# Miniprotein binders against Mucin-6 (MUC6), part 47

Target 1, 185 residues: Mucin-6 (MUC6), of Homo sapiens (Human) (q6w4x9r395to579)
Amino acid sequence: GHCSLEGGSFVTTFDARPYRFHGTCTYILLQSPQLPEDGALMAVYDKSGVSHSETSLVAVVYLSRQDKIVISQDEVVTNNGEAKWLPYKTRNITVFRQTSTHLQMATSFGLELVVQLRPIFQAYVTVGPQFRGQTRGLCGNFNGDTTDDFTTSMGIAEGTASLFVDSWRAGNCPAALERETDPCS

## First folded at step 22 (miniprotein)

Design cm5 (from bm10 with E43R T48V)
Fold by ESMFold2, fold request of step 24:
Structure cm5 (fold): chain B 185 residues (1-185), chain A 85 residues (1-85)
Amino acid sequence: as target 1 above (185 residues)
Amino acid sequence: SMKRIRVWIIVEGDPEKILEASDKIYEIAEELGVEVFVYIRERDGKLVVVIWVEGDEEKVKEFVERVREILKELGAKVEVEEEEL
């Protein structure tokens, strides 16, 4: 399964459902029992311009009981707050520079993360087939059905990306952004 | 030197009611200078609220005790799992 985080807050789920949202928060990208030690992948979005509708990915976080690996747009990789020289290896995770513009996090548990650092910070998540039907978060539920990919953290299928995305907030942030332009015109 | 710890507060109960307290939980985290995430996870077929907190051991322990008090007032069941970093 493939999930992508591209450009100005564009997401394509494991079931290939595309959507866009605008928010400045940390969101749950992927949860699964296939991730050891209560692992989760999170995505951090922030303002990328002067408009509230201009937000972009600024970091990806892998969080587990023993690790908090952060790959950020400033090209710094940390684990548990400490900057790491690449290649960086734990028992089951390896982070390395794939090219001058791409980093890769490879794992023994079927998760792969590729981060494009430049020209635009983007992320590509790949999971093995053992994850089918066992994912939650912004990358969807990986069940082969795009009609329920907007399943909230409460397990409710929503029709709009904004309600779905807001349910996956994991940080201190506002629920929604107000439009800069009056929508009634 | 100060020890850095990570605590997972696993909260069973009505997730909507528990998340209504998240603003106060974030306020306590800011006061104590600890990092926190609050989110929903599925565990053993049930939805739970996870409050992940990390920072100085003394501050994290104070955070946990103050948050426990809030959750007790909501009638929630709480498990605490600690990891030394």
Scores: ipSAE 0.800, ipTM 0.899, lowest interface PAE 0.8, mean pLDDT 87
Fold by ESMFold2, fold request of step 24:
Structure cm5 (fold): chain B 185 residues (1-185), chain A 85 residues (1-85)
Amino acid sequence: as target 1 above (185 residues)
Amino acid sequence: SMKRIRVWIIVEGDPEKILEASDKIYEIAEELGVEVFVYIRERDGKLVVVIWVEGDEEKVKEFVERVREILKELGAKVEVEEEEL
């Protein structure tokens, strides 16, 4: 399964459902019982470009009981708040520089994350087949059906991306009035 | 001398009602200078709200106490798991 965060605002789910959104927030990208120790992948978006209504991806966070790995637009990689030299290795996670512009987080539990640092911060999430039907978040539910990929955190299938994306907020976000000029996804 | 801790607050109850309190939870986090995430997760076929908080030990403990009071008023069942960093 492949999920991508590209062009600052575009998402393609594990079931190949494309959508676009803007928002200044941290969102749940992926949850699954296949991620050990309550693991979750999160995406951080912030204002970008010349228009204040536009946002783009600025960081990806892997959060579990053991780790809080942050890969940021400023090219710093941290775990649990401490900057790490690459390659960085734990028992089940390795983060390394794939190229001058790409970092990779490889794991023993079927999750792979590739981050393009430049020219635009982008992320590519790959999960093994054991994740089928067992994912939640902005990357969808990986059940082979694009019609229910917009399933909210409450388990409700929505017809539009905006309600679905909003339900997956995990951090403090601007009030709705501050976002009324955002383009819809 | 400052010790940092991380606390996981797992909240069972009506997720919509619990998330209505999230604005106040975020305000407390900002006041105390602690980092927080609030989100829904599925556990054993049920939805729970996770409140993850990290920061200075004294500030995090105050955050947890204040948030527990809010959650008690909502009738939520709360489990707290603390770890040192």
Scores: ipSAE 0.826, ipTM 0.914, lowest interface PAE 0.7, mean pLDDT 88
Fold by OpenDDE base, fold request of step 24:
Structure cm5 (fold): chain B 185 residues (1-185), chain A 85 residues (1-85)
Amino acid sequence: as target 1 above (185 residues)
Amino acid sequence: SMKRIRVWIIVEGDPEKILEASDKIYEIAEELGVEVFVYIRERDGKLVVVIWVEGDEEKVKEFVERVREILKELGAKVEVEEEEL
């Protein structure tokens, strides 16, 4: 499954459902029992302009009982809050520079993250087949059905992206704004 | 130098009611200068609320105590796990 966070406010789920939202919070991208140590992948959005519609991805956070990895445009921060030189390696996670503009977080448990640093901060999440039907968050449920991707954190299927996204917030933030995108766009 | 710790608070109960109290939790975190995440997770077929907190040991401990009191009033079951950083 491939999930993408692009253009500052666009998300494409593992099931290839595209949607757009404007939020300035930390959101759960991916939760799964397949992630060890209660791991979760999160996305941090912030204001990029003066209007409410000017929002952008500013960081990606992997959080587990053992690890906290924050990838931002300028640095990779780990458990102790210090910026680390790359490559950074833990027990089952490696963060390294893939290209001049891309960082990669590779794992031993079937999660891959590629982050484009410039010109736009974007993220690409890949999960292995073992994650099928076992994912939750903004990236959807990876079950091959796009119609139920907007399932909230409480297990309710929503028709709007805003309510869906808001249900997955992990911080104190205002309500998200939405604009549904056409898959053909 | 003061130790930094991470604490996981796993809260069982009505997730909606717990999340309603999240504003207070965030306020406490802000007051104490600790980093906090509050989110829903499925665990063993049940929905729980996870409160993740990190910061200086003394501040985090105070945070946990204050949050426990809030959660107690809600009748929630609370499990706390601590990790030194």
Scores: ipSAE 0.830, ipTM 0.926, lowest interface PAE 0.5, mean pLDDT 93
Fold by OpenDDE base, fold request of step 24:
Structure cm5 (fold): chain B 185 residues (1-185), chain A 85 residues (1-85)
Amino acid sequence: as target 1 above (185 residues)
Amino acid sequence: SMKRIRVWIIVEGDPEKILEASDKIYEIAEELGVEVFVYIRERDGKLVVVIWVEGDEEKVKEFVERVREILKELGAKVEVEEEEL
């Protein structure tokens, strides 16, 4: 399964459903029992301009009981708030520079993350087949059905992206705004 | 330097009611200068609310105590796990 966060406000789920939202919060991107130690991947969005529509992805956070890894445009920060030299290695996770503009987080448990740093901060999440039907969050449920991707954290199917996205908030933030998606994005 | 800790608070109960109290939780976190995440998670077939907090030990401990009081009033079951950083 491939989930993408592109163009600052566009998301494509594991089931290939595209949608757009504007929010300035931290959201659960991926939860799964397949992630060890209660692991979760989160996406941090912030204002990139003066208008409500000027929002962008600014960081990706992997959080587990053992690890906290924050990948932002400028640095990788881990436990204790220290910026780390790359490659950074834990028991199951390696963060390294893939290219001059891309970082990669590789894991032993079937999660891969590629982050484009420049010119636009974008993220690409790949999960193995063992994750099928066992994912939750903004990346959807990876069950091959796009119609139920907007299932909230409470297990309710929503018709709009805004309510869906809001249900996955992990911080104190205003409500997200839904916009029409561009299939070419 | 001051010791830093991470605490996981797993809260069982009505997730909606717990999330309604999240504003207060965030206010406490801001007051104490600790980093906090509050989110829903499925665990062992149940929906729980996770309160993740990290910061200086003294501040985090105070946060946990204040949050426990709020959660107690809601009748929620609370599990707390502390990790040293």
Scores: ipSAE 0.841, ipTM 0.930, lowest interface PAE 0.5, mean pLDDT 93
Fold by OpenDDE base, look of step 22:
Structure cm5 (fold): chain B 185 residues (1-185), chain A 85 residues (1-85)
Amino acid sequence: as target 1 above (185 residues)
Amino acid sequence: SMKRIRVWIIVEGDPEKILEASDKIYEIAEELGVEVFVYIRERDGKLVVVIWVEGDEEKVKEFVERVREILKELGAKVEVEEEEL
């Protein structure tokens, strides 16, 4: 499954459902029992301009019992608040520079993250087949059905992205705005 | 120097009611200068609210105590796990 966060406000789920939202806090991208130690992948959005529609991804966070790995738009990588030199390796996670503009977080448990730093901070999440039907968050449920991707954190299917996205907040933020737009357009 | 700690507060109860109290939780976090995440997670087939908090030990402990009081009033079951950083 491939989930992408592109263009500042566009998301494509594991089931290839595209949507757009504007939010300015931290959201759960991916929760799964397949992630060890209560692991979760989060996305941090902030204002990129003066208008409400000017929002962008500014960091990605992997949170577990042992780690809090943050990859930020300024190319700083931290774990548990401490800056780390690349390549950085934990027990089951490695963060390294893939290219001059891309960082990669590789794991032993079937999660891959690629972060494009420039010109736009973007993220690409890949999960193995073992995650099928066992994912929750903004990246959807990876069950091959796009119609139920907007299932809230409480298990309620929503027809629009706004309530869906808001349900996956991990911080204090205003309500998200939605526009159903093809990220590739 | 004061050591830093991380605390996981796992809250069982009505997630909606717990999240309604999240504004107060965030206010406390801001007041105390600790980092906090509040989100829903599925555990053992049940929905729980996770309150993740990190910061100076003294401040985090104060945060936990104040949040416990809020959650107690809601009748929620609370489990706390602490890790030293």
Scores: ipSAE 0.874, ipTM 0.942, lowest interface PAE 0.5, mean pLDDT 94
Fold by OpenDDE base, fold request of step 24:
Structure cm5 (fold): chain B 185 residues (1-185), chain A 85 residues (1-85)
Amino acid sequence: as target 1 above (185 residues)
Amino acid sequence: SMKRIRVWIIVEGDPEKILEASDKIYEIAEELGVEVFVYIRERDGKLVVVIWVEGDEEKVKEFVERVREILKELGAKVEVEEEEL
């Protein structure tokens, strides 16, 4: 499954459902029992302009019991709150520079993350087939059905992206704004 | 230098009620200068609220105590796991 966070406010789920939202919070991208140590992938959005519609991805956070990895445009920060030299290696995770503009987080448990740092901060999440039907968050449930991707954190199907996204917040933030726009349009 | 710790607070109960209290939780975190995440997770077929907190040991412990009081009033079951950083 491939999930993408592009263009500052566009998301494409593992089931290839595109949607758009404007929020300025930390959100759960991916939760799964397949992630060890209660692992979760999160996305941090912030204002990129004056209007509420000007929002952008500013960081990706992987959080587990043992690890905290924050990838932002300028640095990779780990448990000690210090920027690390790349490649950074833990037991099951390696963060390294893929290209001059791209970082990659490789794992031993079927999660891959590619982050484009410039010119636009974007993220690409790949999960193995073992994650099918076992994912939750903004990236959807990876079950081959796009119609139920907007399942909230409480297991309720929502019709709007804003309510769906808000249900997956992991911080204190205002309500997300909805705009259903196909990023490919 | 003060020891840094990470604490996972797993809260069982009505997730909506718990999340309604999240504003207070964030306020406490800000006051104490600790980093916090509050989110819903499914564990063992149940919905729980996870409160993740990290910072100086003394501040985190105070945070946990104050949050426990809030959660107690909500009738929630609380499990706390501590990790040294």
Scores: ipSAE 0.827, ipTM 0.925, lowest interface PAE 0.5, mean pLDDT 93
Fold by ESMFold2, look of step 23:
Order: C-alpha cells, then sequence, then structure tokens
Structure cm5 (fold): chain B 185 residues (1-185), chain A 85 residues (1-85)
C-alpha cells in the first residue's frame, strides 16, 4: 500500500483516492495495530505562501511509546527532542539518507517512509500487505474501496475531504473549513 | 524542576464530548509552555482520546492535574502513564 503527501497539500490514499486540503495543523496520517508500541505517523502542515490556501508539509512525525522521530523541512532529524546524525538506528527503525535530496525511514514492522527534502518537502508512505484493512487516518483505511477512504476519527464516512481531514487533527489549530477555497477538495 | 517528562493521558468516554474540551486543554498547554497532542485512537476495541504531553516536570504535572479536573467534570474515565525522558 502507498500513500503520498505532495506539494500543495495533495494526498493520495492507500486505495489511490486523491484529495487536497487547506490546513495548518498536525494531522494523523496513519494509525494501525500493526505499528508497535501505540505507533502513529503524523504530518505537520504550515502556510507556504502569501495566500491562506497555500499550505505545505513541513514535517513528518513517528510517535510511539519509545520514540518521537521528527523529520522536518530544515533537514534536521530528531528522536525524543535530540538531534541525530544519519544513519540513525534503533532496534526496529533505521533512518538514513537515500540520496542527496531524500531520506528514508525503514522499519522491521512493515512501514517505510521516504521524505523528499528538496526542492519541495514531500513524503511517501509504504505499508506491507499485513496493514490491509488495518489502517486509520489521512492515508485512508486500505480496504480496496475508495468510497469510504474519507472515514473520520469517529468512524463516520464523509463525502468531503475537509470534514474528514479536520477529524484527524492532533494539534491546536483552526478548522480546515475556514481556509477552504474549493469545496471539491 | 528542570527534568523533562512525557505523560500519556488515555481518556474513555464519549469522544465527541471529550473533544469539546480540547480548546481548553490546548489553552492550558500554551499557558504552561508544554507540548501537547490530542487525538482519537482505537485501543482494546474501543475509541479513546489520547492526550500526549511533554515538557518540564513541574509544568507537565500541573497540566495533568488541571486536565484531569476538566475530564472528571465530563464523567470520563482517565488513565495516566508517565515516562521519564
Amino acid sequence: as target 1 above (185 residues)
Amino acid sequence: SMKRIRVWIIVEGDPEKILEASDKIYEIAEELGVEVFVYIRERDGKLVVVIWVEGDEEKVKEFVERVREILKELGAKVEVEEEEL
């Protein structure tokens, strides 16, 4: 399964459902029982230009009972607030420079994250087949059906990306609806 | 205190009612200078609200005490799990 976070706040879910949103917050990308120690992947978005509708990905966070790994657009990688030189390795996670512009977080539990640092900060999430039907968050539920990928944190299938995205907020921020300029997003 | 700690507050109850309080929870976090995430997670077959907080030990403990009072008024069941960093 593949989920992508690309420039302009574009997302493509594990079931290949594309959408866009306009928000400046931390959001839950992925939760699953397949992630050890209450693991979750989160995305941080911020304003990227002069228009309120211009938002972009500025960091990706992997949070668990053991780790808080932050990969940010300033190219600094931290775990639990401490800066780390690459390659950085735990028992089940390795973060390393894939190319001059890409970092990779590889894991033993079927999650892979590739982060493009430049020219635009983007992220690509890959999960193994054991995650099928076992995911929640902005990357969708990975059940082979795009019609219910907009399932909220309360388990409600929504027809709009904005309501779905707002339900997955994990930080202090205004609702995405205040910033929406395209109701089809 | 100059020690940093991390606390996980696991909240059971009506998630919609609990999330009503999130603006106040974030306000307290800002006042105390602690970092906070508030989100819904599935745990043991039910939905719970997770309140993750990290910062100076004294400030985090004050945060937890004040948030626990808010959650008590909502009738929520609360588990608190503390970690040293």
Scores: ipSAE 0.827, ipTM 0.913, lowest interface PAE 0.7, mean pLDDT 88

Design cm5 (from bm10 with E43R T48V)
Fold by ESMFold2, look of step 22:
Structure cm5 (fold): chain B 185 residues (1-185), chain A 85 residues (1-85)
Amino acid sequence: as target 1 above (185 residues)
Amino acid sequence: SMKRIRVWIIVEGDPEKILEASDKIYEIAEELGVEVFVYIRERDGKLVVVIWVEGDEEKVKEFVERVREILKELGAKVEVEEEEL
């Protein structure tokens, strides 16, 4: 399964449902029992400077009981607040420079994250088949059905991206703007 | 800032009521200068609210104390786990 965060504000879920949103916040991209130690993948969005309402992806965070790995647009990788030289390896996770413009986080538990640093900060999430039907968050539920990919953190399927995205906030921030979400819905 | 700690607060109860308190929780975090995430997770077939907080030990402990009082007034069951960084 593939979930992508592209163009600063566009998301395509594991079930290939595209949407767009703008919000200055940290959001839950992916939760799953397949991620060890209460793992979760999070995305950080901030104002892009193009207009007052536009935002773009500025960081991706992997959070678990053991790790808080931050990959940010300033190209610094930290774990638990400490800057790390690449390649960086824990027992289950390796972070390395894939190319001059891309970093990769590879794991032993079926999660892969590729981050394009330049020219635009973008992220690509790949999960193995063991994740099917077992994901929650902005990347959707990975059940093969796009009609319920907008399932909120309360487990409610919504018809609009804005209510769905708002439910996955993990920080102090305003709700996503409805007119700026999911332009293809 | 000699000692930094991380605390996981796992909150069982009505998630809607708990999240209604999130504005006050974030206000306390801002006042104390601690980093906070508040989000919903599924555990053992139930929805729980996770409050993750990190920062200076004295400030985080004050945060936890004040937030615990808010959550207990809502009838929420609270589990707290501290980690030294």
Scores: ipSAE 0.814, ipTM 0.904, lowest interface PAE 0.7, mean pLDDT 87

